# VHH binders against F-box/kelch-repeat protein At2g24250, part 8

Target 1, 374 residues: F-box/kelch-repeat protein At2g24250, of Arabidopsis thaliana (Mouse-ear cress) (q9zuh0)
Amino acid sequence: MAMKKKISTSSIMPDWSQLPEELLHIISTHLEDHYFDAVHARSVCRSWRSTFPFPSSLLRQSYSLPAFPLESKDLCCTLEKVPLFLFRVLTPPDAADASSEYFLGGLGQDKSNDHVELPSPLQCSVKVNVPGTEPILMNMLDCQIIPLGHKYRLMIGCNPEEYSAAFLPLNEQGGGGEFVALLDCTDLFLVLRSTEMRWIRLEKPSTASCKELFTFRGRFYATFFNGDTFVIDPSSLEATPLTPHIDSNFLVPSGNEELFLVKTDFLRCRVSRLDEEAAEWVEVSDLGDRVLFLGGHLGNFYCSAKELPHGCGLTGDSILFTVGSRNVTYPYKYGVHTNKRKAEDNINCWRSSRENRVLFRNRYDPVLSFRVER

## First folded at step 22 (VHH; from f3 with K108T I109R)

Design i3
Fold by OpenDDE, fold request of step 25:
Structure i3 (fold): chain B 374 residues (1-374), chain A 124 residues (1-124)
Amino acid sequence: as target 1 above (374 residues)
Amino acid sequence: QVQLVESGGGLVQPGGSLRLSCAASGFKFDDYKMNWVRQPPGKGLEWVSAISGSGGRTYYADSVEGRFTIIRDNDKKMVYLQMTSLKTEDTAVYYCARVTKYSLWSGTRYFDPEGQGTQVTVSS
């Protein structure tokens, strides 16, 4: 009876700190587009940190602008480019609960002096500030992080009031650094052009409050709470109303590819894409792999479902409204059948799917926090 | 061709009422916010009222708020302006119009088309 010596393959965890510098350099070049992986790499050891540069994309870029003329006081003005991310908390495979936790917000440097002793295993952590609750510390290794683009904020004064702004670089090809910035104020717009480098007052094209100000393909877009929607030429500063005029709409850019118009009474939605060549809205019945996030203080965003694993509760070709009085919602899908008699049910629209229940923990700035239940 | 034809104007005494009508053709009517504007004698165009494409939202200038009511019928492609408690200051040519452009510099609204309008005269 030959005692099979159980070769205890002592899984000698390789000491990754001993990797040759040349190899680390090769790895670093492959992480250029994976900025959070680079951050993790920098946390391994001193040699890794020296080899892996801190990703510039994670830094809030700040630009000093000319003083803001308010009530005869020149206030310091800083334009901040805020990178936006969707964080999905990874659920352990053995977790009985099929729910997924999400955080959507801007990433920035923690300015808090509170030396919260980060738990020992956290090499890289994100602090989530949810209003009314204690800060949540997350290990980035336990999160899927998806970039959503960026938002511009104008900070005015020493105790900075935050204003929504849109920034449009002009003549990128000529290296000239020309730009136009449009600021949303309560009763008016302010414009800053690189050629003048002074704030100029502009009239708003609507009497309602501005809901969102953003840029798409070299133009400004402004939406208002009364349903008014305008495209604004950055050179002439003329606004053209976008049709159709409806009581409630959302504009959402999908990067530089598509601009979507969502018309909704929150019971039913119609979605159209802008055909710029034809200067018309074309109704669509699918969004491909896109998840649209509509409403909220952060504006309208999209996420590629290609970045999301199957079974996480968020799927492509869906709309999630982050606004409303209820803390519970469902993704909207096209062609959803209601329990109403088939003959009266117009299925050629987007409706609540009543699948994958979404529970909002927080809908207000600075972070959207929600759980998706299967 | 886009056409807007106004009617219903006339002579009325102060405190009286008039109902203006606008017939629209040549465009998708329900896609547009419709406006009433007026031009008093010797003055420029003044915005009076607007109604959303669906008719669900209405807007009024301060000078006419509570006295004027804008209504639309998308099936008939009609816009109406019910005017009550008319004042001498309401004397003007009234136009139904779409806003085609807005200058952020001056706050000027550009309207198209300018129809013939309908004359409203409030006099004792």
Scores: ipSAE 0.719, ipTM 0.861, lowest interface PAE 0.4, mean pLDDT 87
Fold by ESMFold2, look of step 24:
Structure i3 (fold): chain B 374 residues (1-374), chain A 124 residues (1-124)
Amino acid sequence: as target 1 above (374 residues)
Amino acid sequence: QVQLVESGGGLVQPGGSLRLSCAASGFKFDDYKMNWVRQPPGKGLEWVSAISGSGGRTYYADSVEGRFTIIRDNDKKMVYLQMTSLKTEDTAVYYCARVTKYSLWSGTRYFDPEGQGTQVTVSS
């Protein structure tokens, strides 16, 4: 119509599909440390896809294990290392809402998604499975992607098990391929040592169910729903009780650098870091750029907020509880003042900020999905 | 310096009752699960009972379940063992203790008793 203004755009652009394969190879060697750039490069055309292999750091690694003694004699058993990522959906420039959408979960290669040869959003897509709903096809070009580490999962046949697993390589420098894997199997622990490659049954150090099982600085840590917590030496398999003994605590490793203890009654919480030299927990009031996610199906973990833009709703130095029956919450921050005079003496703790409302859309395996409304 | 001081033992006839006490000092008592263990004559240590740091959960060996009650008072830094329906096989030196180590191989609990214990003798 005569009232519509047509905006003309130039179609003159560099023709990246004409680059020689030798030059693409040189480019590919500089992308191995930037694996999502490699995924995006594979979406350009057939020549780029054949030249840039899917990054190995985004693939799920599997270890073949002996037959699982308590479940099946005839099924193969594998330990799968699943890399975890946080995806932030980029907001269109015209969006009126000051909200951000997030998905957290494992990422793998989908070889069945090869029916398009030209650059398109579908060539760079992730299928997000939410139970009880149709899978969501999400274009990775429209996402900011933040790595979060990994989770171990036991597979019997092709089916994942809900068992907690921890994997600890031994002698990480110069020592070779020795390792110890520890599994929580409801009423007992199972251990697998690379020197024997058979499952050995162990006694559990608690009468309660195991809550968390992870590694930190060369040792296993196990927490239990009754408040029991243990540090387990991988060589002797002796467990040493770790204080405090309380029902509502969370242990959160931050790489191999720090181990945080979060004590909470879910109204307030206090955070401490482990001072191994002094054998003491030291209270902290600052998590730096970390966002802690506590109590969800993916366990306890942290996210670095250095890569997040200002105003996206997630900021460092905060705690987000993913446990509970309600799907609406707020990040916890240190020193939050309440609008009540009674709370003046209680500002030396972590409390709900009442800002940047978080709506959880899914907290169950395989994806943590939520929206942050500013 | 960690100290655990047991008291309240004595000579009791079968079917009788005693209340053992343990005063704790030198550590953050509220953070620890506390245990009673006993050493019968000529035998090693036997685990008897445990209580969570908050006091909300209690645990008992099969041989004493229903007869013994473990209680703690975190304000006074005390743990107690109320014993009733005592039997001659309950004769032992009783200690309060913290578990220092657990063997995943054997299920053995290791204790480091800091006190002298308190003698309980059940005899006709």
Scores: ipSAE 0.502, ipTM 0.798, lowest interface PAE 1.4, mean pLDDT 75
Fold by OpenDDE, fold request of step 25:
Structure i3 (fold): chain B 374 residues (1-374), chain A 124 residues (1-124)
Amino acid sequence: as target 1 above (374 residues)
Amino acid sequence: QVQLVESGGGLVQPGGSLRLSCAASGFKFDDYKMNWVRQPPGKGLEWVSAISGSGGRTYYADSVEGRFTIIRDNDKKMVYLQMTSLKTEDTAVYYCARVTKYSLWSGTRYFDPEGQGTQVTVSS
């Protein structure tokens, strides 16, 4: 009876930090078009970070603007273009909680000289900084990074306060560098036009606080907490009210392709797309591969489900609505029968789905954290 | 065609009350924020009050705050203005209107359509 010595192949996890520098250089040259892989590579250790440059495409662009004429102080004004990303952190398969964790925010280069080498098994971990909390070390193995577009922020003052701003380049085809910037302040709008290069005070079209200011197809859009919505002509600075006027309206641009209007009473949603030619809203029952995120601190945004990993808990053709007061996010699907509603309810609407629960853990700009429970 | 028909105006003594009505037709009424505006004799158009499409939110000019109440009935496509503690300065032609445009430069609201209005006269 020959005792088969179970050679416990102790799968010695290779120390990736010990890879030859020559090999790392070769790899780095092949990652030039794969900026997310470069970010992952930079997370491995100090030596890798030194070898793999931070992708230039992920750098925040900043623009110096004329000083604000506020309170007789020349306040420095900087416009930042901030790329936004959704991060999915995969939980180990053995984790008792099958929930997927997501982070929404920007990517930045670590400027700290204190490159902490993380020992195995923490190798390939990233430190996540959430304002007001202790840094969290996350394993970047199998982490997915999804681009969501960009947001403009205006930083004013030496201790920069962040303001919501919309930036509209004019005459892109002619290289003329003309632009209009619209800034949301507490009681007013400020506008900066490239032709004048000074901030000018504007009256707000609503008495409520501005919820969101963004651009779509060469126009400004402003939403307010009272349900007011406006399209603003960048040249005339005239605002046209958008209908319907409902207490809970959300505008969501899908790039330059579609602008969606979501009307919600928390139980039901109606979704319409803007038909610019007809100058009307057209109800839609399908968002395709789009996932709309509504009601969050970062504003309204969309993500393509194709970019999401299989089994992440998020599916296309969905709306995720966050109720600010409850830190609860509800998923909406079209035509979903909720057990409690009589068959006679008009199935032709978006309804809250009980399939997945989304819980926001942190609502701090610039990083939002949420969990999807299956 | 969009139609707005105002009624309920009249002569009232200072301190009196009056209820104005506006009947709307020709558009999806509940989708629009409705406004009351007034034009005093020899003066321009002045915004008085507004109510959201759902009726859940109301807005008032400082001059009428606490005295006027705007209400709407979406089923009947009606908007009302209950006026109390009327003053001589409230004398005007009152119009029900939708805002069509807003100038960010001047803060001016443009209204369309303008109905015939209803005359309110507050006089001792």
Scores: ipSAE 0.664, ipTM 0.855, lowest interface PAE 0.4, mean pLDDT 79

Design i3
Fold by ESMFold2, fold request of step 25:
Structure i3 (fold): chain B 374 residues (1-374), chain A 124 residues (1-124)
Amino acid sequence: as target 1 above (374 residues)
Amino acid sequence: QVQLVESGGGLVQPGGSLRLSCAASGFKFDDYKMNWVRQPPGKGLEWVSAISGSGGRTYYADSVEGRFTIIRDNDKKMVYLQMTSLKTEDTAVYYCARVTKYSLWSGTRYFDPEGQGTQVTVSS
């Protein structure tokens, strides 16, 4: 009687917590490049957690820096490398509405002391803090997760600063840990070279506020709200103006592979890629598998759509503007016909598709939250 | 070949007005922020004014703000400097120019004037 009760409990299906350590190590070698699968494996039980290392790529890397010159307190100064991800909430195939939910932002450890330790099945979860809403706890297994790269953030003590930061590692061929960091501190730039480990004040090359600050192929790029745009040599700290000078420009690096220029009046836009060998911008009509996200608080970036399923509302070869006063928009695509009599000449540009309506729930720091209706 | 041709200078009395013109050729004019700079007698270049590629934004040195107006016409590839309430310290050779480089160390703007400039003399 008692034996039947014990025999009927979970002994029929595999107890993955009983896998020998030798087999766990074999499994772990297949997960080194699958960060969220590694987190899931660590949530199975304490034996699995002790065997699988936590993926270092999901942890925020921090670089200790000298005391910040604009801070009166002697607090620790660090530069955090924040990994960015797009989370798509998986919905059942038979869901009543045709919408898809998305969250985009930086991933970090929740250091709040007011949370309760979660049971092992819930340890594979992420908490999403949307301003004005109670935090949302999402199981990572209920999401498709797409990496978007990194953003750098200055920390003074435990408090993040809103200063934009660009981080340029030197000697990428494994020669060392040398780097140059450039910060936009409203009235000035600050630069730090790892070989000197001290902050140096620099003049900004524009009177306008800096809009974007990033790296591409070993140089810094800075754009400004007045249309000023510069490439900055990290060694000489000379800034060279880039053309064209247009107030509504977006520069979007795609890794170190491509740099896109998007010119827009928000009715239409034109996209060019930088051809460095020819020293010119080449207009393009095709972004490949890229979805560009432009103008948001998190900056300009791209998402690879290789993993996006059909019908999720976001597809490659498209542009999504996350800036503006309206909380409703559509992805832009090339060659969209309008229903106007004169639309033929207008198809030589990127324009609102008027399909897959995007409804923003939050466009402000720290998370971009939106729903896509098909 | 890049060319910037300044004209419209002359001799004027204090309090007078003058309109300078700059004809541009040999480059995609609409893509560039354009500047007026001046060289007073015995001195180096001073920045005077700038205008964005679209013409939607204008900038002025403190010494000329409220008295000078920069204007561009992208169809004619022209930049103008409307000067009013002229003072003797406005005497200079005026050039239109593009910025070539900035030093982040000093905040120095480097200009490469392409033309001969146009002389403005404010006297008597």
Scores: ipSAE 0.379, ipTM 0.711, lowest interface PAE 2.3, mean pLDDT 76
Fold by ESMFold2, look of step 22:
Parts: sequence; structure tokens; C-alpha cells
Structure i3 (fold): chain B 374 residues (1-374), chain A 124 residues (1-124)
Amino acid sequence: as target 1 above (374 residues)
Amino acid sequence: QVQLVESGGGLVQPGGSLRLSCAASGFKFDDYKMNWVRQPPGKGLEWVSAISGSGGRTYYADSVEGRFTIIRDNDKKMVYLQMTSLKTEDTAVYYCARVTKYSLWSGTRYFDPEGQGTQVTVSS
């Protein structure tokens, strides 16, 4: 059968770099809320790049705060909102290899002048900073990119601090960006209300170290390594006990839709959803087709399996623990049988599936890097 | 429906002993820290003792430390308070309770007793 030859691109295929600026502005107004589409548009040529601003939603946002009361009075204090993403490296459709590679980390704008005029394909790249190595330049066109939310961190002067922070915007009143920030400092909590712009010292409701600090549906949540857990009202600053007193708990918000409690001894776990109306925890056998990532240095996150193609090695209703010292693990799934005596099988729990082996390349700040072998 | 039923109170002379019991139902008892609180005549609630969900840690108010012992039995869903060397100032209605709120401002613990309590009276 006769094969088709390609026709010259200048005679049939339009040169997108030649679109008038007036048309580019019209296109730009339709991309404002679609931030990765805007980044792709900036890669077309200099004309498109000058017309499509870098999306502000991908930039780290900073909030200038009063001087930190536990440090030098001369140092500036800022709270940074760092957006987080899961990058899945795209495999060729005809590849025989069943493995998939993933990166999970924060994204920031590179302000280096040495890279201002890079070619368009390289300008669609993200620098992956692995400690002790040169940054890896990862091309965005080779990846599926899934937003995971964000993480707040405290900056004192030029140095990031390892204090956990939670930030609660109070934009429900329709004001000028009122907020409450809560910080875990080793021996106490600090709170800052935008209406007062003054750090206030608070007692911790537990004697153990704080493990997790986050927001869900307009309130703060704090978990502690001794198993204590609390809901904290941002107005009254009263803490209410929330969950069972068990040493190995994870509280995982799934947006503002659900709050999961994962109780585990790392051999198996049980998952519950909060039923706020009934004031009870309800054990569940599914996660609403989500993959949970638990316990890593970046915190607890999830993604919808709807964002994941079949056969990529990560599937819905699974839990991947990213904490620990071992480089090999398996996602946990509900109702998995063990290869040991059946009388010891408790199928009404979540345990290692022993399928789709996960190999960690890096578990430490700033990026979680792993491969999944099917 | 959470229910806590206290018992074991009574009239006792100074220096005497009593053992209070609390039967719990309507919640996953093993998951919660349990407390004893008391209400002396004409006064508000006063925290006495607490025990962790596993029973591995116990806590006592300064006024009762060394004299009272808190114990739990997770199989029977029971909390006990062994009181010895009782003093007249220990006279109160005793409740077992869960903490309902904690003030981050002051560190104050708030309780809402669920049961009727059990009266302890220490008098000559």
C-alpha cells in the first residue's frame, strides 16, 4: 500500500509563532486558571512567552510576619506556601518495561540569570534538587504532573526552619485576606492572627512532640507521637480530643471532603473516615479510589486514581508509606491474603499487597523519588 | 450513647480507704484517656487523676499523689480509683470523665461528667 509523505510545514501546518499579539491575548484570557497550560504556552516562542505570564499559582507565596519571638529581633520572618506535585515520568507506549518512575516535591521559580535564554524545550524543565548531587533537569513534557496541594514552612532571615506550620485563611468573611497561623515550636505553640499581627505563646495540649499539624474545614488539627490528637478552634484556641490514643496514627485530610484516620503497626492498618454529623469514626474498606502517601518528610498526601493510567503501578484504594529506612516496600490494600497460615489472615484490614514493588531512590528533603515495578 | 457509671463511694473516717469504680459503655473505651474528677461541696470540678488508653501512664494531681492509684481494665471497660490515707478535704462527688476541651491559653482541662457520680464523705 502507498505511504503518505509529509507535506512542508510552511504550506500546511501553521507556524504558531506568527499569531498576532491580539489573538494571543485572547488565548491568554482563557488560560488564567489552567496553570500548566500557561507554562506550555510560554514554551512556544518568545512572542507567546511575553504574552502569557508565568502562573502565580505555581509561585511560592510568602507572607511577611512580625519578628519571631524565639530568635534574634533583627531577623525577618516569613511564611512560605510551597506548592507540591507528583511527577510521573511518561513511558513510551511500546515499552516492554513495566516500571514507572515518580517524583514528589515542591515547585519554585528559578530566578537564575544564567538560564534566561534557554531553548524552548529546556525552558519547560524543572530542577530536581537531590542532596549531595547536582540538580537534575527534568523536562515537563516527559511527565504527567498531578497537583497535591501545598506545604507551609517558616523562614527566619534566609534560613528555612523545621518548625511545622499551619495556615488558615479566613476569607469566608470577604475581608482583606485575614488569616490565622499556628506554629509548632518544640516546647510550645505560637499563634499569629492577622488582625493583631503579634506572636502569642500557647500551651501544647500534650507532653509529646507534635507529629502533624494541618487544617481541615476551617480548623487546625494536631497529632502527637504519643497518640494524642486534637481539633483546635482558630477563634477560641480550645483543643478538643479527636481520635483514639494509639501510638501509630495518621490523620490525612483529603481536601475538605474527608478526613481519614489510619491506625497502623506497619504490618497492617485500619482506616476510618470522620463522620462529623454522628461524631464518630467509621471504618472503611476503600479510599474513594485514592492513593495515600503517608509519613514522609513532605507530609501526608493523596491523589485520585482517575489521574493515573492503568498499569502505571499505582492504583486507587491503596496506601504507600513513605516513612522508614528501608528502600523497598509495597502499597497496602484492603483484604489482602498473606502467604502464611490462613488462620492468621485478617482480611478485614489493610496490609502489604506484595505486588507492584516500590523502590525509593530518595526519601529525604527536598524530593521523594521512587520507582514502581509491576 | 456514651455512659459512665460511678460506684464505690461511701462514708469513711480520716485515714481510711475506698475503691471507686467506673463502668464505661457507648464508645471505644480502649481508645480514650480516662480521668477522675471531683466536686467538693460548694465548689467547682477539680481534676484528680488520669490514665492513658493503654494503661501505661498515670497522672495525678499534687493533692492526691502518693495516696490515690488509678487503674483501668480494658477488657471489662472499667476504670478504678484506689484511695488511701483519706482526708476530710477529699470529701466530694467523684466522677469519671473524658476531657472535652483543653485551653491552649492556660493549659486548663475541661470536663463534662457523663454519670451521676459517687459520693465520698470523709468525716470523724
Scores: ipSAE 0.392, ipTM 0.654, lowest interface PAE 1.7, mean pLDDT 75
Fold by ESMFold2, fold request of step 25:
Structure i3 (fold): chain B 374 residues (1-374), chain A 124 residues (1-124)
Amino acid sequence: as target 1 above (374 residues)
Amino acid sequence: QVQLVESGGGLVQPGGSLRLSCAASGFKFDDYKMNWVRQPPGKGLEWVSAISGSGGRTYYADSVEGRFTIIRDNDKKMVYLQMTSLKTEDTAVYYCARVTKYSLWSGTRYFDPEGQGTQVTVSS
């Protein structure tokens, strides 16, 4: 996604469309490490497009599932694996623009145009569907693109469903299709093991509605609106109360490295990490290079700021709430002074930084869209 | 387009009773689990109660179980919260809400209050 260097006094760009097939193959073996390099290579010409396959990491994969037991027998049921990306729209280096635009959501190939060959600049484009508007077409060359993993969603018939789901791959050492899925249905959990391909009904361990359902370090975690939290073993399906017990708003896995607990009244918040060995929550004052995104339709997740340029408006060691009624907010940081009496200022918490103003343009499915003003 | 209108709040003494109402429009009411959430003064949102789309299952926070009852009327598109044995700790703005936000990342649902809420104040 780097801009190619321009030679201002002359144009000596080779005609890459004339490159022999043997050299294209060599180039293709060196591009397999980067998600979007293959897409960019495919935009050069028909010869490059035929040589470079569309990267599988950008494709939505579908898994056929047994008929969903809570629906009509005529409904087909599939699990769709959707890759997630954060797109940062690049601002021209000469512009006196202090803002950056971001789009975050699931990515898929737009098959509606598969039969039509697009011009090379448009072949490297992303269509963004914002509810209530016409789709927006963005050139990938104008964006920095940061991978955020995958989401899994249940498709009953042709439509995505609002059932909450957690997905746990069983073959973490290598490639494989084995998995366990846990679905939050109205009155129970449904479990599917790919090795059995049969839905198992599982009683919820709490009388309250399930609030959060996710995976961390090979186990399922289910939190409930009454404060109950359970760890569910994917093999035995045994639900064990999480120790220590939690009573907060947000639980955020950071890969398999840390599990964060964020307690907030939306004026201030405190963050703790789970110490599994000691069975306690340890308060933290530093998130490292993480930017936490909390409460939106994408759930609770983090983005590494190591891939974000300085001055883009999002920095590590910060929290961005994507929930609430206002479309304007600020990232939260630890130890922010309020400009009041400093002896009264409780800096042992996270609060609004009042810098890098965030304006939400869309907070709802399918895409989180916002602008950050410095 | 979605509209949730809360009412029935007021000032009440400890030990008293109050019934909150929520009128819903702009969505297929019967398909949604409905919730009551509250925001105590200077605090964030706290979940109170939920009721399944059919009304067959009800759910309560530990702090209100046995004292509060959630009821829905799908014909009138209404949800109610009958509160009894009220305590000072129950003072809050009460909102009804759908569980409409679905986490792509963690499988979590979150509430966004969609109405203005109704104030309940429990004091002597």
Scores: ipSAE 0.000, ipTM 0.336, lowest interface PAE 11.3, mean pLDDT 71

Design i3
Fold by ESMFold2, fold request of step 25:
Structure i3 (fold): chain B 374 residues (1-374), chain A 124 residues (1-124)
Amino acid sequence: as target 1 above (374 residues)
Amino acid sequence: QVQLVESGGGLVQPGGSLRLSCAASGFKFDDYKMNWVRQPPGKGLEWVSAISGSGGRTYYADSVEGRFTIIRDNDKKMVYLQMTSLKTEDTAVYYCARVTKYSLWSGTRYFDPEGQGTQVTVSS
């Protein structure tokens, strides 16, 4: 006996370009902190583009500086604040593949400044340069874009330099605009104070190469491959050694909220946070929603797992080492059980989870590219 | 409480040898780069030698390189300075110390000697 089958009527797709300005404004207030959703909204039509401003956090800021003293030509010198982000390639809703593709950096090693403005009236694309290949234009609508903070880059003329740079504003309340910049130039440090606008050569506090140079809570931090680590006062330029003095350390600022120390032999690691009031490093077993990325050419950074969909292969409370010789690795997690029966000595640390396999396509300069398989 | 106790000094003839010892307590010794510094008569502190936390890297002032050897034993919490071919210019009070500050302007290292030191006198 044949039952009458119900066929649903199709709905008329709404013309979103016809939304009244009042309703569009309400939508825009819900996107204030969702920068790339705002970029996507701007691509709908001209009325949406006029209503949703381009996010200022994606714009580059630059600071004109005196001529660089280590350059034989007297070229202009600029310190550029470059936003960093992680691209996750969007998969169709019905995709059977459990893997996810990721790119870091988003912008190539182009020696021109033509890529300062990302959106266009008809297209929204980001140029990606992978060594040994043609530059690839990725449509922004085909990717989830996760902000990772920023990196300062020295420009001499039109060309970027690979010197590590740290930039510290001094008087942000009241809008004074004073700052100190500190550069690692391999054999020496250079400092520039905005009140003098003059490059000054400084002695390095270590004979080893500088590994990391960054700011945290109003001070500079410098780490070196021989285990030397210093906190540098921006006013006096005196460096105070930090412990521990261990060759395989990473310091990772999480905004101005936390400073993490990761001690590792690359089989296991221990994580501590700085307790400034107690003047001590406090061991932790929990990173919250953070995913740490350690040891890459762009430095150490993190993202919030709240920006990641369920089941994408990257989860919070994890560490991914982007340095190393192997092209296959796993995220590190705390308390991973092994097949061994000695429990507490073996689980009170961070080690390879052996889940969500990570395959690096390119892990070094200029772009980090990897795939996560579950 | 942090303590650094130096010993092994004495009177020695030029060309002689001494071994200085430093016993450490009250802090996580393995986490620190350790130094020997000295105070010659009527002068300020000068840096002599340093050794990394692991002991894998050693550093020497130009005036002592090739004559002095710094050694550490993390199990015993000890730092040693083996001195050979001693000169009258090596006469000083010797301290083991941790660096407290480094001037990026001058390259000057500042130390906080926490023990009484050990006197080394090189005299004919």
Scores: ipSAE 0.463, ipTM 0.752, lowest interface PAE 1.5, mean pLDDT 74

